VHH binders against Small ribosomal subunit protein uS2c (rps2). Designs and how they scored, part 3

Target 1, 281 residues: Small ribosomal subunit protein uS2c (rps2), of Bigelowiella natans (Pedinomonas minutissima) (Chlorarachnion sp. (q06j20)
Amino acid sequence: MNFELKNFNTIRINKNQTILIKTTNLENSSKEDTYQFILKMLKAGVHFGHKIKKWNPKMSPFIYQKLQGIHIIDIIQSYTYLKKACKLVYSKSLTDNYNTFLFVGTKKQSPIPNSIFYHASRCNSFYINNKWLSGMLTNWENTTRSINTLKYLKVYQKTNMFSKLSMKTHSIIDKKKNRLEKYFGGIQNMTSLPSTVILVGQHNEITASKECRKLGINNITILDTDCNPEFVDLFIPANDDSSSSLNLILGELQVAINIGRQKFCENLKTWKNSSSILKQI
Below, E stands for the ipSAE of ESMFold2; O stands for the ipSAE of OpenDDE; V2 stands for 0.75 times the mean of E and O plus 0.25 times the DockQ between their complexes.

## First folded at step 1 (VHH)

Design g3 (framework vhh_8ghr_2; at its last look DockQ between E and O 0.02; V2 from the best seeds 0.00; counts 0 for: pae E 19.9 > 2, grease 26.9 > 24.2, placed apart)
Fold by ESMFold2, look of step 9:
Structure g3 (fold): chain B 281 residues (1-281), chain A 122 residues (1-122)
Amino acid sequence: as target 1 above (281 residues)
Amino acid sequence: EVQLVESGGGLVQPGGSLRLSCAASGFTISDYSYIGWVRRAPGKGEELVARISPSSGYTSYADSVKGRFTISADISKNTAYLQMNSLRVEDTAVYYCARDEYYDFWSGMDVWGQGTLVTVSS
């Protein structure tokens, strides 16, 4: 999917930076909304890539220019690919498969794990934000066993029988539950493999990406200028180091999922009413 | 006022063909939107059958209809079409034309037609 942003003009984003965007008609509300969203992306720093020396040359088509030692990502392409990703997750949300989205991002000492948790939680989706364990998806039977153990321990620790155990036994059980919660808490209600996985931080999540490809699961990845686009199915060229950039991008995916789920519910109500009317005949 | 009006539904035998039309009014289909077809069978959920972005030419199809259905758009008539070939009994449904203006905040498929019934039976 490609679109033209012929409705945008030159925008100055600060004293030292000017981004060329074309606009032709700002009185159209849809075009004005698109223009305002591009401004939000610029303000969030979506276009700031990594240092030039850290780049992967295969990201060249997605780089607009160099500025003071860093690559500037083409914001129009970022918007185009974000829109494609949002359309995909929206389309998936129109089915009965409500619990099929898995957000993955585990890079420590970055905004990624917190942003992953925040946005997945707000769209009734699953997440892995601590550590991807090899085989989490490809060995689904083993993953299910771990999930069931976690669920059992959470119920067991609330029983009267548990309250009467020694402090040593309390500690052992609590440690096991906390370890399982750390790795599996975000997927404990996932009853089947996800249909779509959203990845942030390609290098840290290469095992997850490989498992998705092996299983035929849709893989949406945020790619900064130091990433390889050949390893992913659908990607969004964008800054993956900034909290504001991540929250904008993941927030739009969150909203797309929620809108699709809402539309599905509205369509079901219409269908139920139609069935009632038809049965009168 | 934005409207979508479907036509072309009917009764056909398995293996037959139908062509659905979706006439748009109040907007130009080539500007910033997808036009798609969603079907609803009795007792089943909604299925996005096909969609087209007239401005970019991008199309996509549900796996269940790939190779049998073709979506197209005629910008001069402001109309989208769904050519349905090799119809099966499982294709029996009410088919809705819908528009997607995603970046118009709170949008999704925001305009729906009234639906046209397609029945495939011997």
Scores: ipSAE 0.000, ipTM 0.106, lowest interface PAE 19.9, mean pLDDT 75
Fold by ESMFold2-Fast, scan of step 1:
Structure g3 (fold): chain B 281 residues (1-281), chain A 122 residues (1-122)
Amino acid sequence: as target 1 above (281 residues)
Amino acid sequence: EVQLVESGGGLVQPGGSLRLSCAASGFTISDYSYIGWVRRAPGKGEELVARISPSSGYTSYADSVKGRFTISADISKNTAYLQMNSLRVEDTAVYYCARDEYYDFWSGMDVWGQGTLVTVSS
């Protein structure tokens, strides 16, 4: 340990070489990067809250001002909380490959369900974007039974025995499979409860939020001006009505998860190589 | 295998130009906040020269090279470039390409090439 080295960013060229970077000359560039991202958030409409008539006073610390009948969210706080959420999911992804993420957002006639599907799929995570059935997490045994039925029906439809059934029977089985796929398809490969749940549209996902609290599962919730911050472990104040706002927020969480997972794989390879060397001596 | 490979270094006279290339394998550059160039001069400290966000196109430069160097990325080729114009003797260094893990608060650069030597002399 060298105390002077803490004043420099340290980087490794390979296993035998490390460079020290004096970043003082680029401090203004880091601030400019942050500024550009905040501009990106503003362009995406992250700061546009709900109409003044439909707000929760518990959100007042996160409201910058009123403008033309709507609440304007404090973009600096949105940025700060988003950064904190990204750091959390990155750390969990970096720890092991058993930390799993469940994205939940079911609000009909909104950009939420499609955004949930898009971002969860792109970080190999699970999702519920049609309907939260009471007990989905707290009654995990029942959820597992429904998932197993879905998997069984999918396999059965590919068999010669199924091919010999009447068209009417085919239709009945297909309808049952489609109903189960509608509710459980996004979680069909979950073998255990998720490590973290990401919620969008708090009012529609109150039951999901309560189940997370009961089970001690960390939840990250996107809160618009009409939401309640008291029911969540970590939240991101943001517009949940705009696809551009949601895609920016969920996109950053998606990337953080992917980077953490990729780094976990790289660390695992490095650890295996180091362990092999140590065992030779 | 996750790797970055630099090329394009060499000997050039003051006022000359060089283009450095950084080819990535085992990962996609657009998945990361930044790809950067770091240089180490003989007998001197290290300096972060330039960064690019391949997804957004945002670039930043050290004051010492601003206006002379241009960083760019080709996502389809999974390659980053550093165009160096109006080279000076003080630009003589080993230039390293590096991956910046993620945006802003991450621990910085984590994947490196072996470096390419740039010598500027008359």
Scores: ipSAE 0.012, ipTM 0.290, lowest interface PAE 8.7, mean pLDDT 79
Fold by OpenDDE, look of step 9:
Structure g3 (fold): chain B 281 residues (1-281), chain A 122 residues (1-122)
Amino acid sequence: as target 1 above (281 residues)
Amino acid sequence: EVQLVESGGGLVQPGGSLRLSCAASGFTISDYSYIGWVRRAPGKGEELVARISPSSGYTSYADSVKGRFTISADISKNTAYLQMNSLRVEDTAVYYCARDEYYDFWSGMDVWGQGTLVTVSS
């Protein structure tokens, strides 16, 4: 799809379709910068929802229109909520006490797990991208035990690599280690509950969402047109099915986290030269 | 001119019913994410009572009015309604309708009606 900016209020999606940008709700950024970023979001496919029949009516406020049997997400709201999310993670990254982020996305046969890993890794954050095990957060003691076991086994394996242990013993240890690594590898260095959870794929991560709620952990969730906005404290209405959309959104969050950390560490005043949405905050 | 005009308020006894109307002009309600009712009681802050997505029909309610109030919208009439049943003294307030473009109700409401007074008294 070719997107063209006609003016500050209108984006052309194709030869016959235009999106009206409600700029009245765009706060404190240069209109041009905002416009360009929105264009970037459109190019990334952030506005593409699911088929019309596959929707949650609770998402209606965030649906702009129907195009060719697909719901189009209100890109302005996507932008607005993304900014809010970025502000939040940025702010939290400025403090030592709240500098723990957990990225969660485990939906199989989707770009979500890879995207989660990619962006979590880039901001030295924790992640769950294989499977959410019930109680990972609400039963933190058990989680900690699992993590410790993983760490122990890793050390044990290294130290006993040349030992006269039986092949059977090695195999057992390896299997256990691999299993633990599969589920807890992304959080093996997490020593406390995360301050913020970034969640992708709400339907697959309901348990995670519930645990966050129970523990009062901030949950930022990307919500597609088939999701429920009532389950999250902060959300970003957006396409969660495309790699490009996810990369844009998670990328911005990742950058926000990193910039916040850098600022915290280096006492930097401004990041206006960044291509990040943060320059508009 | 863009405007919302409330009507239907009045004096009612506890347990009674009222139906408020919010007529929009200068814009189409279905073009906006929400039409909501906000009430302001004497000495109290503003409370979102109910809101509806006109395009989908999705509705939400404050806990205080859930089961008693029903919000609806008629796109053909470009009007939203609030059916208030089982009214209580604590429901006494000026009721405003507003349009909202965003899910975060308080930041997105840009047009308000003049309000209509609902008094519930024995």
Scores: ipSAE 0.000, ipTM 0.230, lowest interface PAE 13.9, mean pLDDT 85
ESMFold2 (binder alone), look of step 9: mean pLDDT 81; pTM 0.817

Design g4 (framework vhh_8ghr_2; at its last look DockQ between E and O 0.02; V2 from the best seeds 0.00; counts 0 for: pae E 17.2 > 2, grease 26.8 > 24.2, placed apart)
Fold by ESMFold2, look of step 9:
Structure g4 (fold): chain B 281 residues (1-281), chain A 122 residues (1-122)
Amino acid sequence: as target 1 above (281 residues)
Amino acid sequence: EVQLVESGGGLVQPGGSLRLSCAASGFTISDYSYIGWVRRAPGKGEELVARISPSSGYTSYADSVKGRFTISADISKNTAYLQMNSLRVEDTAVYYCARGYEEWLDYSFDYWGQGTLVTVSS
């Protein structure tokens, strides 16, 4: 049975129907696309790790060689793990339109916070890019309360009643709203715990990683050569110090999420149209 | 409603050229999907001849058409194009425009046009 599909690519018409085309031509295209993507990863510097002195020896299986005082990450493994991570987020967004993705990266004076904001915003996902507060996920009741307070204060500041308050009271309310916006702004529309969390910078995000493990939430972590892979089963060994490397990796995750969400919405529309036609006929 | 409408087919002599157009409606071609051209020759199976992928920023071609065909897109017109140069008799086929999604290194097409006939004969 499984050998029968070896020679064909699938063409999906709807949930219940698939059409096959010859796989020989598409296999050649896929091999070239894979090669070109690996070249893109090399150009982005995905394989450049940290200085040898900073390394964690448990990253040894993912290190290709030493060059000019730094470790070089095995780009083939980076590709393989990135591919698996993209398939995971695609499948979650394809089969469950209510899957929620949270991007986390707060390392100051690095490209991480800006890259997190940029990519999460472009796939209608949530983010934490300032500071992870302990209990943001494990104490979801308290987090929800803080989100509701932020949303309330945003509306309250637009009222005529607020405009009548003293200068001192204005300042107190503004400061409270700004603090809540700093920490919770990226999750203010998140109505439930996320199904998947994407973490950058293991050392800065240890608390977030532990909360995900405690709650059974899938997390995908970008691991540089100074990180511990034993704390994470879903990871991408890659350079987390350069903007070009981060944007390539997070960009592929962003695209996978968007494609899955678009396809899920289109499949749902096709089913509704078919059901409507059948009921009329 | 997702719809793809092909145009630009016709009769041409060997060595000539044609430009096929694929006008998309019901979605924006700048979305994270891909557009492919598939041809079906009389008595032969279907062949994917060209593809443009937004996720890779890359185009790909079947070996049979490399160097002769060029796929492109105009986002402002929501249209994909296939420029076919140095046409040969074996390029005679019905050409279909198709939209698909990447299931990461696996491809599937979910919407097809009705096709446009390209005939190459002396």
Scores: ipSAE 0.000, ipTM 0.223, lowest interface PAE 17.2, mean pLDDT 76
Fold by OpenDDE, look of step 9:
Structure g4 (fold): chain B 281 residues (1-281), chain A 122 residues (1-122)
Amino acid sequence: as target 1 above (281 residues)
Amino acid sequence: EVQLVESGGGLVQPGGSLRLSCAASGFTISDYSYIGWVRRAPGKGEELVARISPSSGYTSYADSVKGRFTISADISKNTAYLQMNSLRVEDTAVYYCARGYEEWLDYSFDYWGQGTLVTVSS
């Protein structure tokens, strides 16, 4: 998609589509930096919602306009909420507990699972990107047992790789291990409940969200135009159907986590990410 | 490790047929929005030739190949195919298989195969 800046308030998406940016709502002293970041968000497609017919009316406050049958998300609000989310995860990362963050997104046929894996891994966080099993958090004891079983089987398989185990036995162990790894691999090193869950794909992850609420775990959710903003305490209105959009949003969050951890360790190296929203907070 | 391996390319005469295969490993093709075939001809940019949603069977084609090419997927084999009929000289290109997402933006792929060369020549 080609973007053309017509002026500070208008971006042309294509020959027939223009988006007006309400820059008057920007509160930052560095208006230019904010503007440039918003442009990055637009280029990443953060503002694209769903078709007009596929929406939750409760998202109306976050919808800027209708464009050719598509809802356009208010990019300024997206920016604002992203900034808030980054501040939150940054503050949470200023602890010695590396089990703090769990990334969740399991929607099939979407970029979500891969994005979840990618960004969780980059900040040494935990993730669930295959399937949320009911009780993963609320029944932590069972989850722990599953994790321990996975660990055990991994060790067992490694230790007995050259043993005279029957092919049948080996196959059984392998199948079980693989199954466990499929569901618990991303949390195999999680020794305690997470303090913060980053959730993508609200409709698919309703169970996860409910468990978070029940346990009082902070839940940050990306909300598209078809989602319910009343269900979450902290959210980011944004396109959750684009890899580029997800990478931008989750990327900023994982960077915030990493920076927070670095600060905690007093090993702050020169942070040269000039495009990061963290420079604006 | 995620891999896409293309095969089936080669030299063919105009009017001939080829069938390309894309074997996926390290992931399940049905977990992604689409598998696509993208071709790159010498001196030309990339062109999305065809895409398929493995789970739904939905297919889309470039106008340049519509009616001649057929994309398909076998979930059980975790493999996508491109049947190319009535080949033309202008179909000469390296054909890449890729997995991708996207509803609103132009086609975007996150993993690509190494490509297979298709040469249509008399």
Scores: ipSAE 0.006, ipTM 0.237, lowest interface PAE 10.4, mean pLDDT 86
Fold by ESMFold2-Fast, scan of step 1:
Structure g4 (fold): chain B 281 residues (1-281), chain A 122 residues (1-122)
Amino acid sequence: as target 1 above (281 residues)
Amino acid sequence: EVQLVESGGGLVQPGGSLRLSCAASGFTISDYSYIGWVRRAPGKGEELVARISPSSGYTSYADSVKGRFTISADISKNTAYLQMNSLRVEDTAVYYCARGYEEWLDYSFDYWGQGTLVTVSS
């Protein structure tokens, strides 16, 4: 059956779920391509919020409706904010090779830490997916000291002096190195503060969000229906409980960063070639 | 350096089949939004025939080829394919493989292969 309201189309997700999508003009995109991408987001479950009992009223502007005891996120807004986030990270990647991205998501009983590691690694970016230690960004000197200790222990373990220590002492040093690797391994090659931080799982990352605010670091956060948009520079309303939803959102950001970095390198090569030719004159 | 190398073109009879391959080097296809196939025939503009997002598996096709052509990608081989079935004289064109940006970036292709000729005639 074709059922249509003025300015709305019905999309049937399954036999028990139907979503009304407002067919307003989506700017700077082919309507068909945009519609297909939105269907891709729906299939990934981006629109499935938390059960009604776990919501934050500050997220009400981003909730389309309630269906089967679950908040349904406004997929058009999810798409719009995702597009804005992708353009932002692309622009930063395109401008300067020194722009760095830090992905943060530490909620252990979730798909978040593995998704963070996977996507950050695939765009040569940094990550924290085990635990956010207070002051990781605001006390950068202390973070640098911890990173240097990690590097020192790795080098020390390769020396003759280490070989002469007791097996018990070896174990103690190895445990300390492993703990530092666990907390700081994803940022051990950071030489400066990140230009942009991408946060997943706001409740676990409130301290990280506050530190970004104090330092004026751009913060992109994925917000589910139980989250608070109040202290976030840019957010993407989306399901943060599903691997498919997270992989879609983080995957798009990963691709945007990679495209920007590739364009930066291509532009640099073009500039060097032009400069070399001009020097011959 | 980024390169796309097409192969598999040739002469076929109407109703026949061909499989085009696009081997990518200098980048990983799964790291990009789309790999697409664009064709150009004399007297016609360029037509985006098919595209695939290798990471998501999302595919799209021009109406002229829906149900006849299938695009696929092998991430392990860093190669995209276009399976062309029930070929028609109108499918005669030079087929280009191209690397494309996500729709959010004012959709475009930035790198192209050199093209492979497909001729459908008796």
Scores: ipSAE 0.017, ipTM 0.301, lowest interface PAE 6.1, mean pLDDT 79
ESMFold2 (binder alone), look of step 9: mean pLDDT 81; pTM 0.821

Design g5 (framework vhh_8ghr_2; at its last look DockQ between E and O 0.13; V2 from the best seeds 0.00; counts 0 for: pae E 8.4 > 2, grease 25.7 > 24.2, placed apart)
Fold by OpenDDE, look of step 9:
Structure g5 (fold): chain B 281 residues (1-281), chain A 123 residues (1-123)
Amino acid sequence: as target 1 above (281 residues)
Amino acid sequence: EVQLVESGGGLVQPGGSLRLSCAASGFTISDYSYIGWVRRAPGKGEELVARISPSSGYTSYADSVKGRFTISADISKNTAYLQMNSLRVEDTAVYYCARSDYDLEWGYAMDYWGQGTLVTVSS
């Protein structure tokens, strides 16, 4: 899809279609950079919602227009909410190295699971991209047991690889390990409840959302035009069906997390160094 | 694996021209907000020389090089270029190619850099 900038207020999607960008909502100091980023978002397809008939009326405030039978999400709002989300995860990452992020997205036959894995891994975060098992967070003790079992079995297999264990026994252990890894592999190193959950695919992850709410865990959810904004505290109106859109949004969140962590480390180093200097005086 | 490989640097006389190339691999340049050239002169800090938005064609230049340098990008080749004309001694530096994305908090940030190519302008 080719985009042409007609002016600061209008982006041409093609010869016959234009998207009006309300630039009044953009800060003047970085207007060009913001504009370029919005263009990037558009290129990634962030603004594409679902078919007109497949929508939640509660999403109407975030829908900009109808185009060729689909809802177009207000890209400015997408940007604004994404910015808020990034600020949140950044701030959390900046304040405590122990802040953990859990990326959740399990919708099968979608780009969501792969995107979740990809971005969670890149920010050394945890993920669930296979299946959400009820109680994963609300029954943390049980989850911990499962994780520990997985860890144990992994070690056991390594240490007993050449043992006189029967083939049958090895097979049983392997099956159990594989099953646990399938569900808990992405959280095998998670030692405490996550501070923030990033959720993709609201309809598929309702249980996860409920558990987050119950535990008071911050939940950032990407909401498409068919979603319900009332179920989430913080959300990003955006296309959740395309790999490009997801990669952009999750990528930004991932980067924010990494930058926050880096700054945290730098601040610590600076503080330590400053203390060291003071000790030398 | 993500790579940015700069080429085209070398020794040139004042008033001469060079064309730097930045070949990207492992990612598509048009997926990022900007591709930029940053230079580091001996004893000096880093200076953003030029940046281009591959998707839009938007370009920006440092005042020090405006009118002399031209940044461009070929998406089909996944390569960015820096045409440097009317080179000056003060343009002597290691030139790095970097990809940049807009950070919602701090503006644009360079998140990956090449190894750099040395440009020496000397009589």
Scores: ipSAE 0.031, ipTM 0.321, lowest interface PAE 6.1, mean pLDDT 85
Fold by ESMFold2-Fast, scan of step 1:
Structure g5 (fold): chain B 281 residues (1-281), chain A 123 residues (1-123)
Amino acid sequence: as target 1 above (281 residues)
Amino acid sequence: EVQLVESGGGLVQPGGSLRLSCAASGFTISDYSYIGWVRRAPGKGEELVARISPSSGYTSYADSVKGRFTISADISKNTAYLQMNSLRVEDTAVYYCARSDYDLEWGYAMDYWGQGTLVTVSS
């Protein structure tokens, strides 16, 4: 099997020296890393599904077994789908700087909204974590108007004119601005539709999922045992009720996006340097 | 612009301790899957000594250093560390700090390395 693994990783020791490491020399390390990551997923509770009475039979391929009144998700499939999702967002981030990501998760009384905000913010991406308003993506013109109104009100509140307004007018403007900030704050810097939408809590995000499908926007959804895998572009079978499970899954997607963006920037610098050298010849 | 600068190497007696530091610039360590330490002893190949995932806290070690070496990362300082205890003569090597990039098929591979710092364990 030498021909299948005849690849070399290039590593730079210094400006004039480069070492080649054979991929085969890293095979045991990569396999061990995979095993350790799966153990981490198990510790985070990624495999804990919902109670047996609250499941969707269409999720049966992703259920390993039933135990103590709950469904246990197949962790190997969770890992496989997570890595596939990471590969997708990495590739999109690596390809160009116009690919944007929108994280959506609005389920109240759950760890979802806070996890959405935390991870989206750390990969310089957009988020909706309070409420999905019907038409947020399919009626993009209306969404843009709401965003513009929010931006206008924020600027207006910093003016001397605003400070001189009556108490009643102050309250009316503040209430409107706070409402818009709550619904549109996470997307206020979006200038176009997102290239990829990451959904958490399918039952609460059915409208968002349908809008993505209608517009042909790539949809990555975290599916628990009570979810429906139909009409989803890519999904990750996983526990969506645990903060540790969500932080692990969303954290991996966040890292993949950031690495892709960093590599895009490095590739641009390498290309510019090569072009400069060629011009000198 | 991407740089990893190692420090803290030197001469120590067997049984002694050293702490190596790896200062990163041109990127944020928490954005990468792993930051690791690789050593090369005279006349030997590269050995991955330890690695850490700054975002997750996951660490792994070579069997030769387990229980003696501890890897850590300070995200606020954008720096990784290798605490080396109970040093042995066979730990004598040049220690390199390396960044891991996302390898889509086979896991994570080291793509950028520092210039290295020499650790000599001798009386």
Scores: ipSAE 0.011, ipTM 0.351, lowest interface PAE 9.4, mean pLDDT 79
Fold by ESMFold2, look of step 9:
Structure g5 (fold): chain B 281 residues (1-281), chain A 123 residues (1-123)
Amino acid sequence: as target 1 above (281 residues)
Amino acid sequence: EVQLVESGGGLVQPGGSLRLSCAASGFTISDYSYIGWVRRAPGKGEELVARISPSSGYTSYADSVKGRFTISADISKNTAYLQMNSLRVEDTAVYYCARSDYDLEWGYAMDYWGQGTLVTVSS
C-alpha cells in the first residue's frame, strides 16, 4: 500500500495528482546535511566526556582522544549510534501507533530531568524524571494500583466532600496525591508496559536498566565516558552533562517518534479508504 | 488527509522577486523534520531548492539559489514560504512544496508534493 522511495525516482500519490520526480544528486546533498549535523553536534558539546580519571575503560572504543584533562568522545560514532537509535524508534512507531515510549532520567542537579520531561512531552510519550522506584515495570500490577490511586485522588480533591474535611485530613490527602504525582505523573496514562525505554544517566538508572532486561524491553541509553556499554541493548556515546547535548540527542529521537506515528496514522487511513472502495465494487 | 497547496507563482522580469506560499493541511508542519521546495524546469530534472525544519528553524539551500532565496515557516498558520529574489531566467520552473519522509537511512526524503505553481522569469 505504501510506495517505496528510491534515490533517483520519487513517485508520489496525492488526491490532486501523481508526480514523477527524479531526485538527482541526493546522496551528495545528504552528505552535506550529515556534515552540518555533525558540526551542530560539536557546537552542542556532544563530544565532551568526563575527566580522564573518572572514565570506564570499557568505553575506550568510543573515546577519540584526551584534551584538557577530559576524554573526547568520537563524534562520528556518536552520530552513527544516534542514527541507529532513531531508526529503531521510527520503526517501532511506524508499525503501531500505540507503541509506548518511556523516557527515564532522574539525576538531580543536572539538566537530565528537565530535558526528559520536555522531549517526552513533545512526542506524547511517558517519562520518569524524579525517581525510579524499584519494581515500576517488573511489578506492573502494583504500579497500576498507584496510578489508579493518583487518578482517584485528583478527582476526589475537587469534590465538595473533600472541601468539607478537616484541615488535617486535607493535608494528609494532599501530601499523598503530591507524592504519587511526583513519581507516577509521567506514566499516569500508560496502560501497558512500554516497548522501548530511553535512558539518560546510567549510574542513576541501573535498576530501570535491569528491569528492562528482565522484561525484554528495548533499552536505548546515552553513555558518557564513565558508563558501561555491556548493560545496554543500544546506546549513544555522548555527553550527558550538557543541556545542549541532551536536547539535541533527545530532540532527534522525539522527531523520529513523531514522524513514525504520523506515518502509521496515514497508512491506516489509506488502507481503510482502499478497502472501502474495493468493497463497493 | 494530507494536502499541500502552493500559491504565488507568476511571470516576473529578471532581477525581480516572488514570494511562494505553501499551505499545509492534514498534518502539523512542526511535527515533521523538513518542509521544502522542489522545482522542475522544462525539459530538465527535479532540483531540491530549499528546506526548513519548522521546529528548529534550520534551513538548507541548493548552491544554485544560495543568497537569493530564503525559506521560512509560520507554524501558527501551518504555512511555509519561499522568498525568491534576484530571479534569473534559469529559475523558470514549476515549484512544488514537499514534505519530508523519515527514511531508515537518515537524511529525510520528500514523500508528498503539492500541485505546483509555475514561475516564469523572462523579459
Scores: ipSAE 0.014, ipTM 0.381, lowest interface PAE 8.4, mean pLDDT 77
ESMFold2 (binder alone), look of step 9: mean pLDDT 81; pTM 0.825

